# VH-VL binders against Acetyl-coenzyme A thioesterase (ACOT12), part 9

Target 1, 210 residues: Acetyl-coenzyme A thioesterase (ACOT12), of Homo sapiens (Human) (q8wyk0r340to549)
Amino acid sequence: CIHWDISKQASLSDSNVEALKKLAAKRGWEVTSTVEKIKIYTLEEHDVLSVWVEKHVGSPAHLAYRLLSDFTKRPLWDPHFVSCEVIDWVSEDDQLYHITCPILNDDKPKDLVVLVSRRKPLKDGNTYTVAVKSVILPSVPPSPQYIRSEIICAGFLIHAIDSNSCIVSYFNHMSASILPYFAGNLGGWSKSIEETAASCIQFLENPPDD
Below, E stands for the ipSAE of ESMFold2; O stands for the ipSAE of OpenDDE; V2 stands for 0.75 times the mean of E and O plus 0.25 times the DockQ between their complexes.

## First folded at step 6 (VH-VL; framework fv_socazolimab)

Design s1f (from s1b with heavy chain S31Y, light chain S25T N33K; at its last look DockQ between E and O 0.41; V2 from the best seeds 0.00; counts 0 for: pae E 11.5 > 2, unsure alone 67.5 < 75)
Fold by ESMFold2-Fast, scan of step 8:
Structure s1f (fold): chain C 210 residues (1-210), chain A 123 residues (1-123), chain B 109 residues (1-109)
Amino acid sequence: as target 1 above (210 residues)
Amino acid sequence: EVQLVESGAEVKKPGSSVKVSCKASGGTFSYYDISWVRQAPGQGLEWMGGIIPIFGTANYAQKFQGRVTITADESTSTAYMELSSLRSEDTAVYYCARDRYYDSSGYYPFDYWGQGTTVTVSS
Amino acid sequence: QSALTQPASVSGSLGQSVTISCTGTSSDVGGYKYVSWYQQHPGKAPNLMIYDVSKRPGVSNRFSGSKSGNTASLTISGLQAEDEADYYCSSYTSSDTYVFGGGTKLTVL
């Protein structure tokens, strides 16, 4: 984990986005499964597993971007998240969140402190970015109720196709020792990923009322 | 058929910059990974970098880091490679080539190439 | 200067076989299955001959590839005059880049 330092906010946020883009640019992704047009790819490098989940969604890219970048709404569609609370709005496009997860294998649930960095498409581009990584924040130390966990690099790349549809790609760079909440656990990860992705798609195509 | 068409030959002075274009047709541009590979006269192939247009992500070879910028314009199905601070040893034919993004039947690495753009750097 | 080592030249007679080697390190050829071979005729762009060490993208089965440790090999059997060209190997690297070999000029006699 990187210690959070508000004086380096812009640099840390930009590095968050850059790390996700570098992950997405890697070669070696292998198709692991295709269920109901949800494609799951994996990349194994040494002892690190990365996951890429792709689906064509019947929603405008800008709307999917707004919904997926608001992690307070994550528990509405992702059963692996109990709560997602904003700690601080460090800019209009960068937020610090405290996330809690359900009890699975341990006596204690897990929690995370993450930096979420969102970016609109570059000039002439059509891809929105939502990047996530764990940070160490002194004001939110580990607590006895939770096992503090880490996200090395994860996020969404949302590519606009037309005014009513987009391709949503989720990436997660995880180790076998880290439980990939959005992507499920190791034992049933493929089925868990498929179910979570299907829930996400349903949420994006049927968003909650304003 | 997939076709990659590059811009015309360039003659540049040392210290200047050159921007070469590569227009793709015959497939969905956003799903093309476009790499740039150069070849100096009588010498071998050298990978410079590549871009995945749908993600807007570019990777560069260490030798060119800081001097090369690869971009893509999806509206015109065109990828660009800009090389700055030109030296005489940058005289070469510059190729664009389509690369695969993931392992799948029918997807091959560098399976289609542009015709090449000759860049000559001279005083 | 390229990072992957190939012999500068190789020659063979019509109908015979030749093998071209490509040696790298555990961070490229030895560590990844993403090894490819390209044929280049004078004044032309390269053409893909072999990918993923040994797979053919629809080219003649006279072309075959293999890999042992840090060395990949391209074998061309039943040599024909049109096979005379430069051959380049390429590999993906642990830095998420590509590297080419120095190239081998094949002469068919």
Scores: ipSAE 0.557, ipTM 0.798, lowest interface PAE 2.2, mean pLDDT 86
Fold by ESMFold2, look of step 6:
Structure s1f (fold): chain C 210 residues (1-210), chain A 123 residues (1-123), chain B 109 residues (1-109)
Amino acid sequence: as target 1 above (210 residues)
Amino acid sequence: EVQLVESGAEVKKPGSSVKVSCKASGGTFSYYDISWVRQAPGQGLEWMGGIIPIFGTANYAQKFQGRVTITADESTSTAYMELSSLRSEDTAVYYCARDRYYDSSGYYPFDYWGQGTTVTVSS
Amino acid sequence: QSALTQPASVSGSLGQSVTISCTGTSSDVGGYKYVSWYQQHPGKAPNLMIYDVSKRPGVSNRFSGSKSGNTASLTISGLQAEDEADYYCSSYTSSDTYVFGGGTKLTVL
């Protein structure tokens, strides 16, 4: 996990985006499920499992980018997020968030402090990026109420197809600590992932007015 | 049927550049990942790099970083490889190959190859 | 150390079996799902025969792949004259690139 350092905010944000791009660029992703407009891929490396959820969405890419980069809207469609509150508007395209998650199996609930970095396509590109990574922020220390958890590398790549449609790809680099649990609950994880992706599609295709 | 058709053979002088095209047919081009692999006379296969549509960016073998540029044009279903600062060691057959197809449940790396483009760099 | 090592040549008589080895590090070969095999006749493009231990659809059952430790193997049984070709293994590396072995010339006697 990186320590947040405001004097290096640009390089830390670019590193966040670079990590997501490197994860997505890996070869060896294998399709493990297809349902309607949703494809799920996995990539097993050593003791690490990464997941890629591809969604075909009937929404302009720039709109999907705007909606998905605003994590205050994440709880509207993602049941894994209870609250997402901005800690700091670091720059136009980079924000720090505090995230809380639902109670699971009567364990202490988890929380996160993350850097969200967003980027529009390069001149000749057609891909929008929303990268997410946990950071250590001394002004928001772990609370006894929560288990401070870590997102190693996650986010969205949004690929424009035409003026009214896009492919939204979600990536998550899962830590080794959850790999055994995922293997034992593959069916449950796959269905939960499919339901979350379907909720995301509905949200993007029927955005709230604001 | 999936088919990859490359541009014709070229003869080049040292210090110049070459740009080879690879036109794909069959399937949906935005789901293709295209790699470039070369083979010098009497030598083995050497991966140069490839383009990954989901990023819109290319990935290169370290040996070629800085000399090779790989691009794609979805409107013409064509990938390109440009190699600059040519030298006699670059004389080879240059292949394009499909190394990943995202829409398939079966992963078969380099399952379709172009016919090869001979590039000769004469001293 | 990151290279895939193949024998330069192997030979066998018609109807016999031959095995071509491909040895690398655990990050190259030990992952099993990253090794593939290609056949190349003179003047032609390579042709994918095996991915991991599975045949590409339409490839003869005479071709099979296997792995043991850091070595992948291609076995060709019932050798025929048309099997005379160069054979390459390849692997996806931990640096997110592909690497090919040096190639093995198969001679059918």
Scores: ipSAE 0.006, ipTM 0.506, lowest interface PAE 11.5, mean pLDDT 81
Fold by OpenDDE, look of step 6:
Structure s1f (fold): chain C 210 residues (1-210), chain A 123 residues (1-123), chain B 109 residues (1-109)
Amino acid sequence: as target 1 above (210 residues)
Amino acid sequence: EVQLVESGAEVKKPGSSVKVSCKASGGTFSYYDISWVRQAPGQGLEWMGGIIPIFGTANYAQKFQGRVTITADESTSTAYMELSSLRSEDTAVYYCARDRYYDSSGYYPFDYWGQGTTVTVSS
Amino acid sequence: QSALTQPASVSGSLGQSVTISCTGTSSDVGGYKYVSWYQQHPGKAPNLMIYDVSKRPGVSNRFSGSKSGNTASLTISGLQAEDEADYYCSSYTSSDTYVFGGGTKLTVL
């Protein structure tokens, strides 16, 4: 986990984006399941399991980008999020968030402090990026009310297929701390991912009013 | 059907540069990579580098670092490989190949190749 | 500049089986544990045959892949004349580079 330094916010944010791209660019992904518009890939490296969830979405890519990059909306479709509040708006495309999670087999709920970095496509490109990683923020230290958790590398790649549809790919470099958010067995784990993905698709195709 | 079509043969002088293109067509979208692999006469395959067009960033083999530039134009589905400071040893057939294709049946690296571009470097 | 090691040449008679090995170090493959195999006929581009133990769709079931330790193997059973070609193994490295073996020339006798 990196220490947040406002003097290096640009480089840290760019690194966040590049880390996600690097994760997505890895080879050896295996198809775990295919259900309707959802495809799940997994990549096992040593003791780390990464997941890639591909979703076909009937919504414009730019809309999906806006909705997914606003983490305050994450609790509306992801049951693993209870709250997500903006700590600091670092730049137009970079924000710090405090996230709380539901209690899962623990005495205390988990919380996270994350940097969210979003990027629009390059010139003539069709892929949006929303990168997420945990940061250490001195102004938001761990609290006795929560178990501080960490996201090593996660995020969304949104690729426009046409004017009204896109592919939303979620990536997560899973750590041991994140795995408990899913069912304790592989079958249940996959089902949980599928359900969350379905909820995401529904959210993006039927966005709430602002 | 996926097809990769490369530009025509090149004859270059030592010290000059060459830029080869590879146009991709067909298939379904994936986060695919376009890699460049060369083969000198009577020699083996040598990976030079690759690019994921949607990302716009390329990675290179150490041997070619600083001398090769790989780019892509997503709008035209075309990748480019530029090799500078050409030497006689750079005489080879240069292939583009698609990597990182995933489907329900699995992963298949370099499942499609271009026809190859012959680059001859001679004084 | 990691390299995969292949025998320079192998030979077999029609109908026989041959195995081509591809040996690398753990550092060569890094976090990527799979090896791919390519067939190349003279004057043609390489063709993917095997990834890890998975056969590419459309490839003859005479071709199979296996791995033990740091050595991957391509086995061709029931050798046919058209199998005479160069075969290359390849792998991605932890340094985000791709490497090929030196290639193996298969002669069908």
Scores: ipSAE 0.525, ipTM 0.810, lowest interface PAE 1.6, mean pLDDT 91
ESMFold2 (binder alone), look of step 6: mean pLDDT 85; pTM 0.892

## First folded at step 8 (VH-VL)

Design a1 (from s1f with heavy chain G27Y; framework fv_socazolimab)
Fold by ESMFold2-Fast, scan of step 8:
Parts: C-alpha cells; structure tokens; sequence
Structure a1 (fold): chain C 210 residues (1-210), chain A 123 residues (1-123), chain B 109 residues (1-109)
C-alpha cells in the first residue's frame, strides 16, 4: 500500500499501470479451471498466489474498457462490491474510489481506498488497461465501522480482436497470508470466481443504455 | 511454418541509434513474446528485453534500461528493437526470438530465432 | 557478461557422453523450473535443445537435462561429430528477466 502524494500523482498512476502489465507478463501461469470457455490460471511464486481469468467476449474492446474502468458500475455485476464512490478525479484517466464490501465471516464489513488507472492502447497496439491498487489517503482514514483491506495489484487487460469482440483478462496478485485459506477451500473459491466472471461477461455483452 | 525474419546489416557511428525489425509469420503474433538477444563477436548470448503484444507490455534487462526500446506492430506482425547512444561495445549480432507466453500448459522459451542482424559501430 | 556459470569448454570422444553444468542462485536456476539449453553452430542462430529443466522440444533423446539445487546439467550421450557446437543455458529470474550462461564449447574428439 502506497501513501497518496498529489505532487507525484502522474508517477504513481503510471506505476499502477506498469505493475499490472508486469504481473500479466510473468511466466509460469498454469490452467486450474475451464468452465463455459472461462479459463482460470494461477501462478504461485515465493508463496504468493496470483490469479488470471480469461474469456473471449462478444463486445467491442473500447466498450468493455469504458464499462470496466467505471467502478461506480462494479456493483451491478460483482457481488463482492456493495458501493463504489468516486473520491477524486485525479485526471481524465485516473480516479480515487472508496469501496465497501458485504459482511461475510467478519463482524464488520470491509472497505478499500483504491487508485484506478485506465489507459488506451499504445501506438501499434490493441490492448486497453485498467489497473487497481490500494492507496493510503489521509482524507479517508480507517473507521471503526469497517476493516480497511488492501488490493496489492489487480486489473483488466482488454485485447481487441475485431470490431465486435475482445479478450478480457482479469489479474489479481494475492497476499501470501490468504494462500492457506484457498488451499483448503479452493473449490468454493474457484466457483466464486467463475460466477463473478460469468456475471461480468453478461454485463459486458448486454450493457445498460448509456 | 513459424519464421522470424530480421532486417539487414547496419553500420552506425558512435552516439547514433539503430532500429532492427523482426517480421513474424506462421503463428498468431499477438499471443507470443518476442525477445531480443545479442551476441558480441566471440562472446556469449545476452538478453536485452522482450515484448508481449497482446498485453502491450515490454520488459528490459537492467543493463539496457533507458537505452533500449522494444515495440510491436500487430497489423504487420513485426517487432522492433531500437538501441540508442551506440558505443563500439554495442557491435554484435542481434537476434529476435519467440517465447511462449499464453500456453501455460507448454512453456517454450526462445523456441524460434531470427537469422540475426549484424550491427557494427565504428568511426 | 552472463550471470550463470558454465565451464568454458568440455570435450568427449565419439560415442561417449559428456555433461555440461550451469550454476546460478536461488533467484534463478534454484528458484524456477524455467531452465533451458541452446545449441549454437558457428555463424548460426541458437537452437532450443531442452526446456523446463528436462523436457525436449522434439530433439534427439541423446540430449537430457537435470537440476539439483542451484545447478542445472545438460548431458549428451552417444556423441556425434555434429554435436560439436557452443552450448548455452538460460534461466528465468525473480526480476522477470532472462539470464544466459557464459557458454561452453564442446569439442568432439
């Protein structure tokens, strides 16, 4: 988790994007599940688990990019999000969000403060980027009502195939502290990811009229 | 048949830059990493960096950070390596090589190589 | 210069076997299964001989690979004249880069 510093906002935002791209470029991803053409890969490196979810989607890449980069719409398809509210528009392509999650096993719901950075394809490329990471923001400190949680590195890489279709890849670099829990409950964890991915695909292929 | 075809030999002055191309055919270009590996006369192989076109990601060896830029043009299935601020020590054969990235069931690093491009840096 | 240590040269007689070592650290050879071996004839591009420590991409089964701790090994059995070449090991690293060995010249006597 990084402290947010307005004087370094461009550097921090670019770092967010580069961290996601670096994660995606790692070698050693192994297929752990394939259900209804949704592929789930895992990468275990130095006791840290990362997950990659991939699916071909019947939607233009630029539309998927706009929908997935707007976290105010995240609760519409992702049951792990209760609310997503913009704290600040750092730039046209970088936003700070306050996110709340449902109460599950804990006595308190979780919340997050994240930086979402989105980028259009580079020259000669066809891939859109939406990168997410937790930040420490003094104006939104931890509160007694929530357990402040952390996203280390996560996001979407959206590759255009043709004018009507794309490949959506979701990545998440998980904390080593949760690896034992997933080892014991992998079946439930995998099913949750599959259901969330299926919901995402349905949302992207049948978007709200906007 | 998978093929990587590199551009022709170059002779450059110290302080200039060189841009070498690698045209790929016989596979889905966007899904495979293209790396650049050089070899000075009589010396060993040295990895410079690579790019994964599908993710728009390039990564570089520390020694070349700031001097090398690797790009890819998916419309022409061509990868490029540009090296700036050339020195006589940059005289080498420059190879492009394919690395498998998306097939997690089969990891094949540098399974196909270009023929090599000789770059000579002299006054 | 390469980060992985290989002997500068090895030699063997026709029909015999030879082994080439490749030593790194826990952040490359010791930490990953992504160790590969390449054969290079003079004036030619390298050819992949072994990947993932011990797997063959369709080359002769006379070539085999192994790893113990921080050291990987390439063994060539039934040496033939055409095996005379330079051999390079390579490993993926914890910095998400690749590193090559210094190379070993194999002479077939």
Amino acid sequence: as target 1 above (210 residues)
Amino acid sequence: EVQLVESGAEVKKPGSSVKVSCKASGYTFSYYDISWVRQAPGQGLEWMGGIIPIFGTANYAQKFQGRVTITADESTSTAYMELSSLRSEDTAVYYCARDRYYDSSGYYPFDYWGQGTTVTVSS
Amino acid sequence: QSALTQPASVSGSLGQSVTISCTGTSSDVGGYKYVSWYQQHPGKAPNLMIYDVSKRPGVSNRFSGSKSGNTASLTISGLQAEDEADYYCSSYTSSDTYVFGGGTKLTVL
Scores: ipSAE 0.561, ipTM 0.804, lowest interface PAE 2.1, mean pLDDT 86

Design a14 (from s1f with heavy chain G27Y S30Y Y31S; framework fv_socazolimab)
Fold by ESMFold2-Fast, scan of step 8:
Structure a14 (fold): chain C 210 residues (1-210), chain A 123 residues (1-123), chain B 109 residues (1-109)
Amino acid sequence: as target 1 above (210 residues)
Amino acid sequence: EVQLVESGAEVKKPGSSVKVSCKASGYTFYSYDISWVRQAPGQGLEWMGGIIPIFGTANYAQKFQGRVTITADESTSTAYMELSSLRSEDTAVYYCARDRYYDSSGYYPFDYWGQGTTVTVSS
Amino acid sequence: QSALTQPASVSGSLGQSVTISCTGTSSDVGGYKYVSWYQQHPGKAPNLMIYDVSKRPGVSNRFSGSKSGNTASLTISGLQAEDEADYYCSSYTSSDTYVFGGGTKLTVL
């Protein structure tokens, strides 16, 4: 996890975006599941698991980008998020969020403090970027009510196909500590990802405000 | 039919740059990656880098880092490889090749190749 | 990175079998399940023949691939004149790049 430093905000935000793009460019992904508009790929490097979820969405890429980069709307479609609250607007395209998650089998719910960095396509490009990673922010320390969790590298790459459709790719580089859970419950885990992805597609194709 | 067609031969002076194009047809351009592989006279194949059009990302071999830039234009289904600060050692045939390295029965690494573009660096 | 190690040349008689080795390290051939093999005739672009232990659709069943530890092998059975070519192996690496072997010239006697 990186300590947040205002004097380095631009470089930290750019590093967030570059880390996601570097993850997406890795080879060795294996197809785990294919259901209708959703494909799930996994990449196991030593004892670290990464997930790539590809979704075909019947909505303009710019709209998907706008909706997915606004984490205050994440709880509307993702059951793993209870609340997402903006801590600070670092810039027009970079925000710090405090996120809370539902109570699991644990006694305490989890929370996260993340940096979300969004970027429009470069001059001749067609791909939008929304990168997210955990940061250590002294003004929002761990609380006794929550188990502070970490996102190492995750986000969305949204590729415009035409004026009314896009491909949304979600990436998440996960800790090796969760591998034992997947080894014993791969079917349930894949189903959970598929359901979340389907909910995301429905949300993007039927957005609430307009 | 899947086809990759590269631009014509180039003769360049040391210190200049060359930009080679690879026009793809017969498949959905953004669904596959394009890599560039060169072969100097009498030598083996050398991977330079590749671009994943759907993510807008490119990866480069360390040897070429800082000298090579790989881009793609989806509207024309064309990938480009630009190599700067040319040396006589850069004289080679440059190939583009379609790639999609992940474990899927329909996708293989470098399953189709361009015809090659000869770049000669002299004078 | 250094190229994967292949013999510079191998020879076989018509109708016989020949095997070409490709040796790397745990950071390429040994660390990744998939090694690919390419055939190149003089003046032509390479053609994918084998990916891992599977042959590309349309490629003769005379070609097969195998891998053990840090060494992958391409075996060509029932050698024919048109098999005379250069053969290259390739592997993904822990640096998220590709590396090719030095190449093997196959001569059919």
Scores: ipSAE 0.571, ipTM 0.802, lowest interface PAE 1.8, mean pLDDT 85

Design a16 (from s1f with heavy chain G27Y Y31S I54W; framework fv_socazolimab)
Fold by ESMFold2-Fast, scan of step 8:
Structure a16 (fold): chain C 210 residues (1-210), chain A 123 residues (1-123), chain B 109 residues (1-109)
Amino acid sequence: as target 1 above (210 residues)
Amino acid sequence: EVQLVESGAEVKKPGSSVKVSCKASGYTFSSYDISWVRQAPGQGLEWMGGIIPWFGTANYAQKFQGRVTITADESTSTAYMELSSLRSEDTAVYYCARDRYYDSSGYYPFDYWGQGTTVTVSS
Amino acid sequence: QSALTQPASVSGSLGQSVTISCTGTSSDVGGYKYVSWYQQHPGKAPNLMIYDVSKRPGVSNRFSGSKSGNTASLTISGLQAEDEADYYCSSYTSSDTYVFGGGTKLTVL
């Protein structure tokens, strides 16, 4: 986790995007499940679990990008998010969010402060990027009501296949502290991911009107 | 029918650069990684690097970092490998190979190979 | 100092079985399921035979793979003349790279 510094906002945002692309380029992913053409891969490095979820979606890439990059809409389809509120607009494509999560196992609910960085394809490229990482903001310190958690690296890569379809890939390189939360429990994580992915696909195929 | 077709043989002088192409057909180009593997005469296989066309992200073996550049053009379904500062020990056959990781029931690493491009570095 | 250690040569008679070993470390062969085996005939590109313990669809069931600790093995049963070739193992590494073994020349007697 890095301290947010407005004087470095452009380089920190670009680093966020590059970290996600580097995660996506890793080898050693193992297929964990394939349900209704939703593929789930895992990569275990020491005590850190990374997940990769991939699905072909019958929606234009630019529309999927627009919907998935708006984290204020994340709670509409992702049961692991209770609220996502913009703290600050760093640029047109980079925002700071405060995220709250549901209560699990009679523990305090978790919260997160994240930088979300979105990028359109490079010239002659076909891939949209939405990268997420935790940052430390003095204006939003940890509070007694929540357990402040960390996303090391997560996000979406959306690859245009044709004008009406795309492949959506979700990656998450999690810290040990949020593994049980995001997965429900250590043994049941794949079911939780499958359900969240299915919900996401339904949201993309039935988007809200503007 | 999956095919990887590489460019023709090259003869280069020491200190120059060579750029080899690998044109893919018979599958969705961006869905698979392309790696480059070379083999010097009478020697074994040596991985140089690979690229994920979807992300434009390339990764290189440490021995070749700073000398090799791997790129991909999705519009032509072609991957490229450029090796600079050529030496006589770079004389080898250069192969491109398709890659993708899954469990044992799915896709396989280096499941299709190009025919190889002979690069000879001589003075 | 090839990255993965293979015997330089192995031999077997027609109809017999032969095993080729591939030894690495916990940061490659021992750490990943993605150990693959390639057959190369003279003047030709390599062909994938085995991925981990699974054979490539279309490859004869005479070829099988196994792995224990830091050593992977390719076993070829019922040796045929056309099996005579060079065999290479390959593994992914903790540095996000691939490495190959030095290669084994199989002679069918």
Scores: ipSAE 0.031, ipTM 0.610, lowest interface PAE 7.3, mean pLDDT 83

Design a18 (framework fv_socazolimab)
Fold by ESMFold2-Fast, scan of step 8:
Parts: structure tokens; sequence; C-alpha cells
Structure a18 (fold): chain C 210 residues (1-210), chain A 122 residues (1-122), chain B 109 residues (1-109)
């Protein structure tokens, strides 16, 4: 997890985007599940697990990009998020968020402090990027009420197909600590991903009026 | 009926750059990865790098990192490979080849361009 | 070594079978399912013959692929004169790149 440093904010934001693109460019992915045209791929290297989820969505790419990059809307479709609040607007395309997660097994709920960086396609390109990583921010220290969690590298790549449709690809580079849980309970974990993805698709195809 | 058509032969001086094009016809350009593979006279095939147009990302072989740039223009269904700081050892036939569908399904390098001869001489 | 190891040449008689080996490491051939084979006639671009254990559609049933550990093999049965060519194997690598074998010249006697 990187300490947030305002003097390096542009470099840190660009690094966030480049890390996601590097993850997506890996070609060793294995299909783990295919349900209702939602494909789930995994990549395991040296006990580190990465996940890729993709689906064709009946929504314009620019709209999906706007909705998925606004984490204040994340709880509307993702049951793993209870609240997402903006801490700071680093730039027009980069924001710091405080996220809270639901209580599991009567244990403390989790929280996160993340940097979200969004980018439009390059000239002659058709792919939007939304990259997410955890940062350490002294103004939002760990609290006794929460277990501070970490996102190493995650985000969305959204490719425009036509004016009404796009391909949404979600990537997440997980910590080594998740691997035993994922492997031992893959059926439950993949079911949760499938349901979250289905909710996301419904949200993107039936967006709020704001 | 996929066809890859490469640009014409080039003769270059040491230290210069060359940019080779590969225009695809038939099939859906954006959904397939495109790679560049070279072959020096009397030598074997050497992978240089590839681009995944749908993700807007490119990967390069370590040997060429910093000297090669691969790009794609989806509007013209054309991939490009630019190699800089040319040396006599870069004299080769340069091929573009269609790699797998973006989700890794399908065939690796199932269609190849005709090859572009690049000669580096002083 | 950066290239996969293939014999420089193999030969076989018309109607016979030949096998061409391709040896790498656990970071390429041994670790990945996508070992592919390419045929190249003089002055022409390579042509995909086999990917993994499957043939490219339209390729003769005389061509087959196999893999055991760090070694992949291309077997050509019922050799014909037109099979005389250079053959290259290729594998994905743990560095997220592709690597080719050094190539094998097949002579049909």
Amino acid sequence: as target 1 above (210 residues)
Amino acid sequence: EVQLVESGAEVKKPGSSVKVSCKASGGTFSYYDISWVRQAPGQGLEWMGGIIPIFGTANYAQKFQGRVTITADESTSTAYMELSSLRSEDTAVYYCARDRYYDSSGYPFDYWGQGTTVTVSS
Amino acid sequence: QSALTQPASVSGSLGQSVTISCTGTSSDVGGYKYVSWYQQHPGKAPNLMIYDVSKRPGVSNRFSGSKSGNTASLTISGLQAEDEADYYCSSYTSSDTYVFGGGTKLTVL
C-alpha cells in the first residue's frame, strides 16, 4: 500500500492507470466460469491470484465509464459496498474515497481508502479506463470500528462496440491471503461474482436519471 | 477469409527508424490480438511484441523493449510496428500475424502478412 | 537460452512418419497449453498447422501434436513431398511473451 503524497499526485494517479493496463495485458488467464454470458477468468502466479470478469453490455461506453468511475454510486449495484464517500478531488479525473463494507459473521466490518483514476480513450482508440488502488492517507487513519482492507490493483476497461453497447472488463489483483479461501470455496465465490456482475449490468442498462 | 497486407520494402541507414503497416481485411479487427514477428536472413522466427486493441495495451519482448512501439488504428483496421535505433542486425523480413481472440480463445497466429523486407545498410 | 530447442533437421521417406520435438522449460512449454506449430516453405510466410493438441481447420489429419512435461512434439504421418519445409514451434511464457523454437528443416527422401 503506498502512502499518499500530494507532491506526487500526478505520478501516483498515472501509475494507478498503468498498473491496471499491465495487469489486463497478461495472457495466462484461465476460464473458471461462464454463466449467462458472464465470463470469469483467473490467473495464479506464485500464490498471487488475479481475477478478470467480462460481459457485453447494452449501454454506451461513455455512460458506463461515467457510472462506474463514480464510486458514490457503487452501493446502488454492489452489495459488497455499504458507503462510498469522496474524501478529496485530486483532479477532474482522480478522486480519493472512503469505502465501508458490510458486517460478516458478526465481526468488525471492513473499510478502505482508495484512489480512483479514470481516463478517456486515446485518439483513434475506443477503450475507457477506471483504475483503483488503496492508499495510506494520514487524515483517514484506521478506526477501532473497522478492519482496514487493501486493494492492490483493480478496475474497469470499457471498450465501445457501437453507440449502444460496450464490453466491460473488471480486473482485480488479489493478495496471497485470499488464495486459500478462493480455491477452497470457489463455487460460493464465483456465484457472488456472477450475482454482482448481473447487478452491475442491470444498473448500467437502467441508469439513474442524474 | 482474413487477409493481412503489409507495407512495401524499406532500405534504412543505421540509427534511423522504420514504421511498417499491416492492414487487415475480413473478420473483426478490434477483437483479435496482432503480433509482429521477424526473421533475419537464414535465421528463425523471433517474436517482437503484440497489441490487444480491445484493451488498448501492448506487450514487447525484452530484447526490443525501448526500441519497438506497436500501435493499432481501429478506424482503418491497421496495425503498425515502429523500430528505432536501427542496426545491421535488424535486417530481416518483418511479419504481422493475427493472434487469438481477446479472451484467449481461438488460434494463435492463424493468419500472417506477406512480410516486409527491411534492409539496414550504410 | 531464449529459443525453444528443436533438432536442426529431420528426414523421412515418402509414406513414413516423422516426429519433431520442441523442448523448453516449466516457464514456457511445461507451464502453458498453447504450444503451436508452423510450416514455412521457402520465400513464404509461416502457416499455422497445430495449436495445442488440435489441428487448424483444413489441415490434413496426417499432422498431430502432443506434449509431455517440457517437450512438445509434432508428428507427420504418411509423408508427402509437399511436407518438405521448415517447422517452428511456439509457446507463451511466464513473462507474458511468446517464444519460437529454432526451427527444423524436414527433408522428404
Scores: ipSAE 0.498, ipTM 0.781, lowest interface PAE 2.0, mean pLDDT 85

Design a19 (framework fv_socazolimab)
Fold by ESMFold2-Fast, scan of step 8:
Structure a19 (fold): chain C 210 residues (1-210), chain A 121 residues (1-121), chain B 109 residues (1-109)
Amino acid sequence: as target 1 above (210 residues)
Amino acid sequence: EVQLVESGAEVKKPGSSVKVSCKASGYTFSYYDISWVRQAPGQGLEWMGGIIPIFGTANYAQKFQGRVTITADESTSTAYMELSSLRSEDTAVYYCARDRYYDSSGYFDYWGQGTTVTVSS
Amino acid sequence: QSALTQPASVSGSLGQSVTISCTGTSSDVGGYKYVSWYQQHPGKAPNLMIYDVSKRPGVSNRFSGSKSGNTASLTISGLQAEDEADYYCSSYTSSDTYVFGGGTKLTVL
C-alpha cells in the first residue's frame, strides 16, 4: 500500500492502470468454474490468490464502462459492498473512494480507501480499463469500527465486440487481509463469485434510468 | 481455416531495423495471443515475446528487451514484430504463432510460415 | 534464462518406442502445467504435438507426454519413418515468458 501524494497523482494513477494490465497478461490461470458462460479462473502465487472472471455481455462497451467505473453504484449489484463514497475527484478519470464491506460472522466489518483510475481505449484498441488499488490517506485513517483492508490490484477490462456487446473481465490480486472473506466460505466462494457476476451482468443489461 | 500469413523475406544492414507482419484469419483475432519465435540457421527455437491483442499488452524475453517491440492492429487482424539495432547474429527465420489466452492455456497451436531475415553488410 | 535441457539426439528402431526428456526448474517445467511439445521437419514451421503436459491436439495416440518434478517427457511409440524430425519442448515461466528446450534430433533406424 502506498501513501497518497497529490503531487504524484498522475504517475500513481497511470501505474495503477499498468499494474492491472500486467496482472491480466499473466499466464498460469486455471479454470475453476464455468456456468452460463461466466468463466472463473484462479492464479495461486505463494501467499496471494488472484481471481479472473469473464463474461460476454449484451451491452455496449462504453455503457458497461460508465456503469462499472462509477463505484457509487457498486452496492446496487455487488453484495460485498455496503457503501462507496467519493473522497476526492483527483481528475475527470481518477477518484479516491472510501468503501465499507458487510459484517461477516462476528467479525468487524472491513473498510478500504482506494484509488480508481479509468481509461478509454487507445487509438488502435477497443478496451476500456477501470483499475483499483488501496492507498494510504492521512485524512481517512483507520478507525476502531473497521478493519482497514487492502486491495493490491483489481479492476475491469471491458473489450468492445460490436455496437451492442462486449467482454467484461474482472481481476483481483488480493492480500491476505481480504482472503479470509473467501476462505471462511472456501467451499462456496466460487458460488459467491458466480452470483456476484450474474448480478453484475443483469445490472449491465438492465441499467438504471440515471 | 485458421491461417497466420507472414510478410516476405528481408535483407538488412547491421544497425538497421526490421518490422515483420503476421496477418491472422479464420478466427476472432482479439481472443488469442500472438507470440514471436525465431530460429537461427541450424539452431533451436527462441521465444522473443508476445502480445495480448484484447488488452494491448506485450511482454518480452529478457534477451530482447529494449530491442524488440510487438504490436497488434485489431482492425486489420495483424500483429507486428519490430527488431532494432540488427546484428549478424539476428539472421534467422522469424515465426509468429497463436497462443491460447481465452481458454487460459499456454501453447502455440498455429504457426506462420516464417519470415527469413538476413543481416549482412 | 537458459534453454530447457534436452538431449541433442535420440535414436530408436522402427516399431519401437523412444522417450525425449526436457528438464527445467521449479520456475518453469516444475511449477506449471503449461508444457508443450513441437515437431519440426526440415524447412517447415513447428507443429504442436502435445500441450498441457499430456494432452493431444488430435495427433496420433502414439505420442504421449508426462511430467515428474522438473522433467517433462515426450514418448513416441510404434516409431515410423515419418517421425524423424527435431522435437522441442516449451514451458511457461514464473517471469510470464516462454522458454524452449535446445531441441532433440530423432533418428529412426
Scores: ipSAE 0.007, ipTM 0.572, lowest interface PAE 8.3, mean pLDDT 84

